# VHH binders against THO complex subunit 6 (THO6), part 16

Target 1, 367 residues: THO complex subunit 6 (THO6), of Arabidopsis thaliana (Mouse-ear cress) (q8l4m1)
Amino acid sequence: MYGDATNWNEDEYRESILKEREIETRTVFRTAWAPPARISNPDAFVVASSDGTLAFHSLNSLVSQSASFGYSKGQDVMVAEPERVVRAHEGPAYDVKFYGEDEDALLLSCGDDGRVRGWKWREFAESDVSLHLKENHLKPLLELINPQHKGPWGALSPMPEINAMSVDPQSGSVFTAAGDSCAYCWDVESGKIKMTFKGHSDYLHTVVSRSSASQILTGSEDGTARIWDCKTGKCVKVIGSQDKKSRLRVSSMALDGSESWLVCGQGKNLALWNLPASECVQTIPIPAHVQDVMFDEKQILTVGAEPLLRRFDLNGALLSQIHCAPCSVFSISLHPAGVVAVGGYGGIVDVISQFGSHLCTFRSSSL
Short names: E, the ipSAE of ESMFold2; O, the ipSAE of OpenDDE; V2, 0.75 times the mean of E and O plus 0.25 times the DockQ between their complexes.

## First folded at step 4 (VHH)

Design a24 (from n12 with G50Y; framework vhh_7n9e_1; at its last look DockQ between E and O 0.01; V2 from the best seeds 0.00; counts 0 for: pae O 14.3 > 2, grease 24.7 > 24.2, placed apart)
Fold by ESMFold2, look of step 5:
Structure a24 (fold): chain B 367 residues (1-367), chain A 119 residues (1-119)
Amino acid sequence: as target 1 above (367 residues)
Amino acid sequence: DVQLVESGGGLVQAGGSLRLSCAASGFTFSSYAMYWGRQAPGKGREWVSYISYSGSSTAYASSVKGRFTISRDNAKNTLYLQMNNLKPEDTALYYCARWLSGTYPFDYWGQGTQVTVSS
């Protein structure tokens, strides 16, 4: 109707196709619900993406956008605009966490550039920052920078990436899982390292704090999980040290609310540990590689290299499975009200109600 | 079974450019940080550049900073070194190497590719 074939520009068409494929090849590595202060209803959450951005989304806004978009011609997964966005990292942003429980909480992110950055959540959420603006981010209140090491031939090591974080407000600490095979405990107030946890032989995928015991747990590409004493920095226990089995990465870990139960995602298995008994109680086979795990009270939620959110009891019985829009899912986040956000390949996020219905499905447009 | 194969070396005039490649096999390439190193005739090995496993973080020796660019294509299991404004002092056998964190020296490296810069 508009224009003709002779006005067609091959470079413009090629650029359009490349941009579309860039959006479709983006990955959401982590979602996180913002802490509720006075609200029982989940609304705000943050998405960390492979383009290095953090994007704030409002569920109310997404539902409204979804209703309008769903009636449009050529229906596909909606590309949603975030309420706010910041470029937090050079390279992928791998994890987000909230430090604190109210409007003064810090929004923390970590990424491939070896940094943790933090903002006051309220200031981030209320800012008029867009990724299209020059200087498209607020200055962070907190910036933690991984140490560099002297490497071979006198080289200074490159900045090790940070793959995961865990927060422990009780001790004023943030724990990081780094690409230099170490975990670090950072003092939030001073921004300084309080403890270094050395012992893994390959980079770390995950870290979980166990504040009741003053411990952290780390999972590594070396095929082991380790438990560390935070006061001494010493490794207390190594899980999965068998040579044949050690080559399967420990991709994800979670503790239940009592901090007595640990679930580890390793290859195509969930390993369930009772920590007081120091026993692996159950191994649950999964059809696809496990990419994230979480406890919902005494039930285990898991996602992986498949479009499914699965739920198990502690005996390994499958309680439910729900189809997810991303063909590979990297993140589960659970709101106390029972609403789940999952995110993964294609920049796709699914928000699933406590009753299993899909509230919203969208592609993040953080870039 | 780890294999690193360098290519792209050769004779070049001072001020010229070369692009080196390193084909990797026998391991999960995207899980490892990679280095380029070099050894000039009669000298010890020195590092040249580093790239993180995602490619987002890079570093360079001061002698090559601004002239050399390291990159990787994890889908093709290939590491690259673009070398511009070459000087005679860049003449060396260039190696790609894999670094396993906490190890020294590197656990695997290739046979190398010769770069010769003439006047």
Scores: ipSAE 0.012, ipTM 0.312, lowest interface PAE 9.3, mean pLDDT 81
Fold by OpenDDE, look of step 5:
Structure a24 (fold): chain B 367 residues (1-367), chain A 119 residues (1-119)
Amino acid sequence: as target 1 above (367 residues)
Amino acid sequence: DVQLVESGGGLVQAGGSLRLSCAASGFTFSSYAMYWGRQAPGKGREWVSYISYSGSSTAYASSVKGRFTISRDNAKNTLYLQMNNLKPEDTALYYCARWLSGTYPFDYWGQGTQVTVSS
């Protein structure tokens, strides 16, 4: 727009720049593909960001927006307007999960404020984003608050942050990994803690549920992963180096569909474990620090402190390496159709097809 | 130039079998994982199977698991797909692809071979 320089609104310009900077300095910590609420939006996902927001996007909407703005696939980062955005947390939102598989699923998020918040996904997804409403104050249906510890003289400790969540709908449970080095099992119906898993010596980065065995696995800054029995709360196994000096943080974990295989992101390595055998079967060196990992059937997907999505087979062979738009990637999520969403630094989400093509690259617009 | 040439497709009755081949040239075949994909009429491309560079690891889409077997002969620079118990829903253009690091696999797809399964 060759706008008449005479009509330049400096304030508007300033605001625009500030908004842009804000967007550029955001980090996407987690993306999650949504269960289909309606037949009409099968390709929706939620983005949890460093500003405490959850943004809902539709792939169709993104593609439409991209087309309207003339953005080329994979080359340009579009600022996309979300279908819905909620300020979920004070401070960063670190994780987002869906509890349930149907229209009645809950959208769960956790963050730096030490809270889990849950929304009915249907309500979240169906709400028309009024272009004019800066902040949607959708009230959560669920709120879980981390316990504060009593300090000296009865003073309460700060609220420990929740860094990750895992869900087990079969048991009606949400598991959290917290900054106080503990994992917690929450009853979703009552909102109460059912079990506390205590044993790590430093804060937890990740938690995954192994429902078939009534277990959870936790990864910690202390360089170890732990397997816990959910019924007893006892640690059944410690995974990691016994040498404290050589311990690298366990930053991410994932189970395969059979829940028999575990992959751990540990520093610049992926460690593949056969859980039944309790054996590390493979260590895969990665050139950069691993920040997220997942299984795609018999493949391992990983992202980290590099602009790459890597695929490995279970033997540790590199299958593919795809450039991603974020320079540092914190989240990978797989759609059932094989589409991958990666999110990371700069508030950037890159949607990549199963064949490695970039379908859409965008930043969520600011509230 | 990287070339991938698929063959072995055809018309088969439901429950029948086919063996597809993909001849690779223009690159060190044994250094790369290979994939089979397919595209049915009116549908998008879908992943079918992959095999590691050494052949030590294989994976299959859920829709073909237990029926299809991927293999390779690195000495012959050839990729294979044994398809058993074929179903009408398996009707598609089947193509092989190499996934090169730092590149998109679309650059390294063959022309495909047509598989038609009649009911």
Scores: ipSAE 0.000, ipTM 0.223, lowest interface PAE 14.3, mean pLDDT 85
Fold by ESMFold2-Fast, scan of step 4:
Structure a24 (fold): chain B 367 residues (1-367), chain A 119 residues (1-119)
Amino acid sequence: as target 1 above (367 residues)
Amino acid sequence: DVQLVESGGGLVQAGGSLRLSCAASGFTFSSYAMYWGRQAPGKGREWVSYISYSGSSTAYASSVKGRFTISRDNAKNTLYLQMNNLKPEDTALYYCARWLSGTYPFDYWGQGTQVTVSS
C-alpha cells in the first residue's frame, strides 16, 4: 500500500497527529543511573519506555535544556533530546539495570518480547550519535530468551514477557521475573538458565536478589511474595495473607542495605518485614495503588497511581511528600548521592534532588 | 462479547491450497497472541500455528511447518492461515483461538471452518 498523491497533505497531517499522540501516551516504566566516573555527582541515566526504546540522558544536558525551555511560553513539559536512543525491544521495555559498577559494566534491558538484551555501557554511551549510524553500530552482545511452555492442544505458549530483573555480578547471574509465573536465574557468561523458580500461580511483577543469604525474593499477581533458595530452586517461605480472598498483588519489593528488612508494595499498603524474625513489623496505608518502593538507608521511598513521591521512616511516619509531574508514577531510581529519578505516565521523567527540589522534568524525543 | 468467526474452508484436492480467515470482534485484537488449531474426525484438538500480537514471531506444529503460513492484519482485526501442499491428513475443522495470558491459556475460540482434502 503506497497510497496516491491526491491525499499527500492529509497523510502528513495524520503522521503529525500520530507522533503527538505517541509522545502523550508513552509510558516510562524504569530509569537506571549509570555507573559514575565520580560517585558524588550523578551524570547519566537510561530511560526504558513503552515504545521499546532505551534513551540515554546526561543530567547536565537536561538541566541546560530545562533552563532554555523556561524562556518559552505555552508548554509545561519539555521534550528532551537524548544523547542516544536504541530500540531495544519489540513492544514495551519494562526494566533496565546496570550489571557491574566499573567502565566494563553492561546495560541490560528486559521487555514484553521475552528477551533480556545487553550492551557494553562504554559502547552505548561513547559511540557516534549520528542518526544514520545508530542501527549499524549498537549490536547487543547478550540476548537471553525466555522459554515457551507447552499448553492445551500441544500448543506453545506465547513468549512470556520479562517484567523485572535483579543483577548479581558477584555470582555472575541475572534473575528475571517472568509472565509464566516463574523466576529464572541466568548465567551471564554462557547465556543459559542456571535455575528455574516455580511455585507462583500467576505472573511475577518483581524479583530482588538477597545475595547475603543466597536467596531471591519474588512478588506476584497471585498475592504472595516468596523467598527462594538459589542453590536448590526451592521456595523456603511464602509471605502473604492466609485469606486468599483478601490477597492483593505484590507489585514491588525492596531490601535495605543489610538485607534484613523487606518492604512490599501490595495494593494500597506497604508491608515492612524483618526477615530474620519472619515478622511483619509495620503496615503503612497509602492513598493510591503502590507501584514502586525503595530503601534509602532506614527510610522508605514509594510511588504509585498518584503524582507523589512519599518518604517514610520504619515506624510509618511520613517524612516528606513531593509532587511529581507524571499523574501516575511507575518507578524510582535512587543515586547514592540522594538524587532520585522517577518515571511514569505520559513518558515523563522527573529528577529530584536530595533536598526535594526538581532538577529537571522532561519527555524523551521518539526515534 | 468476544467473537471469533472462521471462514475460507472447503473441499480441495491433495496438493492444493486454501486460505483461512478469522474475523475478531469484542476485544483489542492487537493486544493478543492468536492461534490456529484443528480437530480431525475421531481425534482431539491439536495446535497448528501461533502468531504474536505484533506479528513479529510465529511458530508451527511440525506436521505443517513449511506448508502453512500464519499472518494477521491488526488494522482489520483479522487472522489468516495460508495452507499450501495440502494432504489428506490435514482434513479437520479449523479453529482460531486467543491466548488470554501466559498463565491462562485459551479463553475463547470460534465454531470453526471445515477443510476436507481428498486423495
Scores: ipSAE 0.459, ipTM 0.808, lowest interface PAE 1.9, mean pLDDT 86
ESMFold2 (binder alone), look of step 5: mean pLDDT 84; pTM 0.838

Design a26 (from n12 with S31R A59Y; framework vhh_7n9e_1; at its last look DockQ between E and O 0.18; V2 from the best seeds 0.00; counts 0 for: pae E 4.1 > 2, placed apart)
Fold by OpenDDE, look of step 5:
Structure a26 (fold): chain B 367 residues (1-367), chain A 119 residues (1-119)
Amino acid sequence: as target 1 above (367 residues)
Amino acid sequence: DVQLVESGGGLVQAGGSLRLSCAASGFTFSRYAMYWGRQAPGKGREWVSGISYSGSSTYYASSVKGRFTISRDNAKNTLYLQMNNLKPEDTALYYCARWLSGTYPFDYWGQGTQVTVSS
């Protein structure tokens, strides 16, 4: 049937192609599982993407949708409609964290626009999916804006992006890793900077809070990680190669539950540190650049510039390698039940069971 | 590694013009404010001009205001300094510098290019 080409709207077609490309080039930078709520959606998570959006999804909803559409587990990428979508940032949203453990937790996001925005999770989750995909401009409860630096002649620095966050509810603090090479401690209640951590010579990729020691750790493009005292703002330790030529960026970091062990993603290596001893105890080569790392009890999970989820023991032995749907993976998030969500290029999220089975693979629908 | 390489310097007569270039590599050029400095023989370093990351804001020392123009091409990772109506007092080694932050306002600079203005 030679479709009547006469009614072909070139503009609509062009727009459709552009939209498709946009969706295909979208990147998930971070996923976060919601804190277990007593009542409604124990298996919900938030997706932060390159388009500046936060999308809320329910695992149950996703699985049910997948089943209804006959999507083969693990092979087909489903387009899923989020329960809620918020345009959180101008530019990419780089990180998302929950502040708090109960129903009153804050959903925090940071992005390229140099802002942290926070919402009440309950409000975020319960908001009536009004049918009209209207950019529900849910007004944030919290807004933190990075400072611009003034130069000697009145020049202003760019608005430093915020590349990562860490939270410490015990101290009422949010920590940010910024593009201006500084980390900041924010008071959540007042919205003000409590402490600035200066010392890195290039922008920061990651920050993790070590609450038990009143410390934060930062990873930088300068190839070093630093340990900071939160009370004094002073750098306690610099870890990494002192040779500038051999310095690989510290792209990701994670602490274990005891906060005694640190794993750093550094180029194509994982570096495992015993913090009390201030010693690198293991270096694990990875075939691809590491983009995210975390602990699962005594195991290390890592993803990067390959479609693989790798699991290691603390001795550096590979325990498992699982194919994941994104060709490049930027985020790992672990559910308490052992389910892992990985997100990456193409706007793809792959939810993988503790046994390595694919529960759901999807892209969020575009706003 | 961060590299800044200046070029375009030379000998010019008073009243003449030169255009300096600074080629940047090893970092995201478009994220940083850039500056031109100079050091004359027997004198300290002087900042001559600055430009914001987007090019939306420019700054000039009083000594060069109206004569020098700073610009940048972020696509080419290049900083420029157009110098007009040059004076003997403009004779100096000119270098470009990156502005990172308040902690490291000028963390990297090039080797410089010599500008000599004859009377």
Scores: ipSAE 0.040, ipTM 0.543, lowest interface PAE 2.7, mean pLDDT 88
Fold by ESMFold2, look of step 5:
Formats: C-alpha cells, sequence, structure tokens
Structure a26 (fold): chain B 367 residues (1-367), chain A 119 residues (1-119)
C-alpha cells in the first residue's frame, strides 16, 4: 500500500520511498523456470538480479498478489515478495541454470564475483524463509571459483566474472563463460576444472553446450563465435571477424533441439546458421541491439535494448511482437507450457502467457 | 581515441589525505576493470589498487591496504583513489590503467599525477 495516506507515518513513508528507489535501480539479468518434478510446483521460477540475489517466485502467488494490488492502489509496477531469496553473489548475479531435470536438480548461479554457486533446488524451495542478512544465507552445496591471473607490476588480475553458464549433466559438467576471455569446463562432482577453452581475445558473453557432438559454442566481445571440442579443448571453428574495425560483440546464442540450428545475436542482427551445412542461412535485422535469443522448437524468440519480445520463423518472417514492461530486456525464459518470463532494466519481470497476454508484471522486493 | 587523464595530485603533509581522479574517454568505461599504479623516482612501476568493471570487487597492494580506497563512477566515466594516512614512501607519480585481459593486461594508461608527501 505504497502511497496510501490513510495510515500516514513519516518514518515508514520515508523508508518505503528509499526502498522503492533501490528496487527501481536494479537490473534483472536472468530468469529461469524450475524443471518439472513429480511433486514440485510447475510454476516456479528464479530471478537473478544486479544486487546479487536469487529470488524464487511462484506464478500462482504472483497472480494472487497482483490481483489484490491492481490499479486501485495507483502504483505503476507491483513490488512482489518472493517465496524465497538468497544473496548468492557479491555484485551482480548474471545467470541461473538448473543442473538436472527433476526435484534433485541443483540451482546454479554465477556472477561478478567470479563464482558459481549451487543449491539443491528442493531444499531451497522447501526451506524456511531465507534469512535476509549476509551472515545467515543458505549455504551453497557447490562453489566454483575462477582462477586469477598474474599481470605486470606484480598485479593479480581482477577476479574474472562469470557471465553465463551451460550445463551438461550427462557428462557431469558445467561450462562457464568468463571475463578473462576463457571458457571453462568444471567437473561438478570434484569442483575442479576439466578443460580450459582459450582463444578469444576479449571476454565472453555466452556459452552453449552441444552435447550430441561433444562441443561447446562461445560468443565474445571480440566479435566472434567459436566452436570447441570438449575432449581436446581445441577450437574447431571461428564464426565472424576478428578485425577491430568491424567488431560487434556476440551477445547471445542458442541451439535448437536438434542441435543443427544456431542463432547468434550480434549487434542489431540475428544470424541463423545451419551447422551441418556450415553456412549462414539467414540474417534478420533487428531495430535494437539483441540481448537474448532462444529457440521454441523451430521458432526464434529474441529480446534486446527495446521493450519487445519478437518471434521469427527460420525464414526470418516475423510471427509475433509483444510489448514487454522492461524498457531494455536481458532475459527470455520459456516454460514447456508456452509461458514466457522476461526480465530487464528497472528490476522488472514480465510474465506472458502462451496466448500473448500479460499474467503479471512486477519488481521483486529486496533482501 | 582511448584517453586516461589523472588529476588531484599535489603536496601533502605526512598523515594527510588526498583524492585522485582519472577521467576516461574513447571507450565504454563500464566494461573494463581499472587499476592505479605508481612510480617513485628512481624505482620501477608498482601496482597500487584495482577495481572490477561494476565496482563490486576491489584489490589492494599490501603496502596500501587499509589506507587507500579505490572507487569508480561509471555514469561519469571516472576512477578515484582516496588516499588516507599518507606516508613519505607514498611519494610517486600515480597512473590509472585499463586492464584488457590476462594475455595483454594494461593496454592504456595516463600520463600520471604527482603525489608528494612531506615528513
Amino acid sequence: as target 1 above (367 residues)
Amino acid sequence: DVQLVESGGGLVQAGGSLRLSCAASGFTFSRYAMYWGRQAPGKGREWVSGISYSGSSTYYASSVKGRFTISRDNAKNTLYLQMNNLKPEDTALYYCARWLSGTYPFDYWGQGTQVTVSS
């Protein structure tokens, strides 16, 4: 009941204004739907934010909160309380993934502090209310820490951030895209690096596992995407130009279910590749810089530096265009039932039904 | 195109404080980690402090830890070094530098600003 004068208290009002300003300056970097499980709530998803938190939300709870909130209270965007929250990182949390496909899955996050942290999803989802103080955070089951590098003048590098993850439970691996221009393969059981993928000349934005070929694909600020053999660590293909004059970062990448189609977001374009043919089949111009892509079967979803969720077929035809609440959108996540969560600037998350209608628009409350 | 301009140096009495600034231009400042280094007369360069691109992680050489504080304002493209409890051995030309990568760190640095600490 922000802004309601019926129960005026100056100190409570002042605190609510300061909290609102903190929430409004956040960015949501990633959303992820929890995997289906025999007994878990199928509408659960997790939000990773610039304040370093992971927030678990239930769509049913969000819809209930939004119905009671409504426009009757005069607020622009609802501030919703998460079911559970943890401070996973010092600095922004950039990505979340689930390792595994059932209630025993690990919830993994990575961030600016150069760490991957993991929790058992069932314990996270079923735990008592998470403590909001740093000293009382749920203890992670898994913690992977990037190596620092030695530089000139005796300096150690900054702790390399981790911008993205991809998981491969069949090989027991997590792949990370790091700020030191490398990707890493981590063995989940031992917590040790199994392979280092070195060859990019600038930091990595994205990593995608191609399990069928024992490969990963990486996209970099250096303007290239690369395909790597996971067994040898060797780069087997470079896509794009390393010419400094023409560099545009590869911000996002996705494979379709067959792992034969690759879409790359680069600047204001989507490039669609057929990997068996080793050719770029289609380039789709986008009015704004592309920030995330994914496949929904043989269709491409994309978001970027604009308040739109676009959907294309493989021929580049625009199938739909839905307004999104964040003015700049960094994340798409798709539930198998067709419900989409997008998140972005201002800490805003927008949940869109399989029919294109908005189910809920909200900001998560802070810790 | 890339330019780093240090300022805020000067003469200060031992035990005093000084704040250095580094104005950055010609690149997307918020995407790079930044460092302060220094060079005393007749000695080699040494690192002083570093900060991640978001400002969430900070690093200090042992000789300055607890006395110096690095910070950045990404909206103003400016790097700062707050130096407290200054000692004569802190006398040096102070440089800001951009960290590129582990394979070629410090691809650009400024001309420096002189800090002189008297006894």
Scores: ipSAE 0.130, ipTM 0.572, lowest interface PAE 4.1, mean pLDDT 83
Fold by ESMFold2-Fast, scan of step 4:
Structure a26 (fold): chain B 367 residues (1-367), chain A 119 residues (1-119)
Amino acid sequence: as target 1 above (367 residues)
Amino acid sequence: DVQLVESGGGLVQAGGSLRLSCAASGFTFSRYAMYWGRQAPGKGREWVSGISYSGSSTYYASSVKGRFTISRDNAKNTLYLQMNNLKPEDTALYYCARWLSGTYPFDYWGQGTQVTVSS
């Protein structure tokens, strides 16, 4: 037939190079650590990529593969086999989140196709050794579809993409940040929109639930962050400049565990806000555009259009810088044990220990 | 400067077919949703079809659904409209248009190409 592994075939070699290039041209937009959240040893996480896939990986398997790869020559980044890969979206998958923290948790993703899709995590994580079931197309249990708007000439708008999600299981809700400049509150049980948040003048990059206050916060290309009341859908506060010439997009937002402190990534700056005081207490300049932020207790983590993960204290002092494999980093996900996964340009994921050492660096093999 | 140039119109008998093209320049074509609209004599402009930036999603007005097919070639910066089973009521000047973003609609459109369907 084709011959042994020792028989060189130019067509097979060409196909392998094309697959490698396809993998290298991907972007990882988000990673998410799987429940249970209270594990001291992180293991499972999901990678959402520009090819529309969700790839499930085991950290223990990746670390073992990384050790083996360390003896290999001629390759810069390991290509790792996922435990499962699913084409979740037609077009890029922009965000991935877990809804719930136990064995009944849902895995949710959103993407360019204007949909949120959800699966039972236990069904998604199930390993099947059957040839046709190993890569089976798992039908989602949940599909939320963005509304399309009427335009001029009677036109139907393009399907607005969903750029980000925030989950609130206590209220039975998922909040979405949409390309139509609106945020939406979705009822998970019914699959219906229970609130629309209108006011931004350009598409949304980020949405964060502030459950303690029954609020959400949104960040927009329009250069503002906004705080909204979930019961009325009304904007409570506008943060930042709406002046077109000084407008810097609000790309990313995070709340601390108390939900009193907000950090916003805006252009090449972090803005730290005390929400009860309605006061910006710090502005931290960053050499590159900020793409993601989060709190690690009383520290701020940030990544952006540079190959660095930075840590700051609340006074704006730089505590550490860790080199990351992607030349541009799009997201941070922090496990409760302190392990961080970052994803970015070139389809690369870098997993960093709580002590700042690199546990593994990889691209997902895809299909 | 953004330019959209339509071509491929002409005179055709009812039941016939035409393929329209729109050559785009002056912007990153692959980043924008693209649309076809038309204006019949004595009437306002009406939407015909739309296609997502990647080509994975297509949208059609009910009057043309099943008869017209929109497509794009991002490598050639070209938008197409394949029109089958043409009717006299399809007679119009056909426009290529760029959709800006989300709820912000057309910011540019071309001069149009005339389609005339005779019975």
Scores: ipSAE 0.511, ipTM 0.847, lowest interface PAE 1.4, mean pLDDT 87
ESMFold2 (binder alone), look of step 5: mean pLDDT 85; pTM 0.852

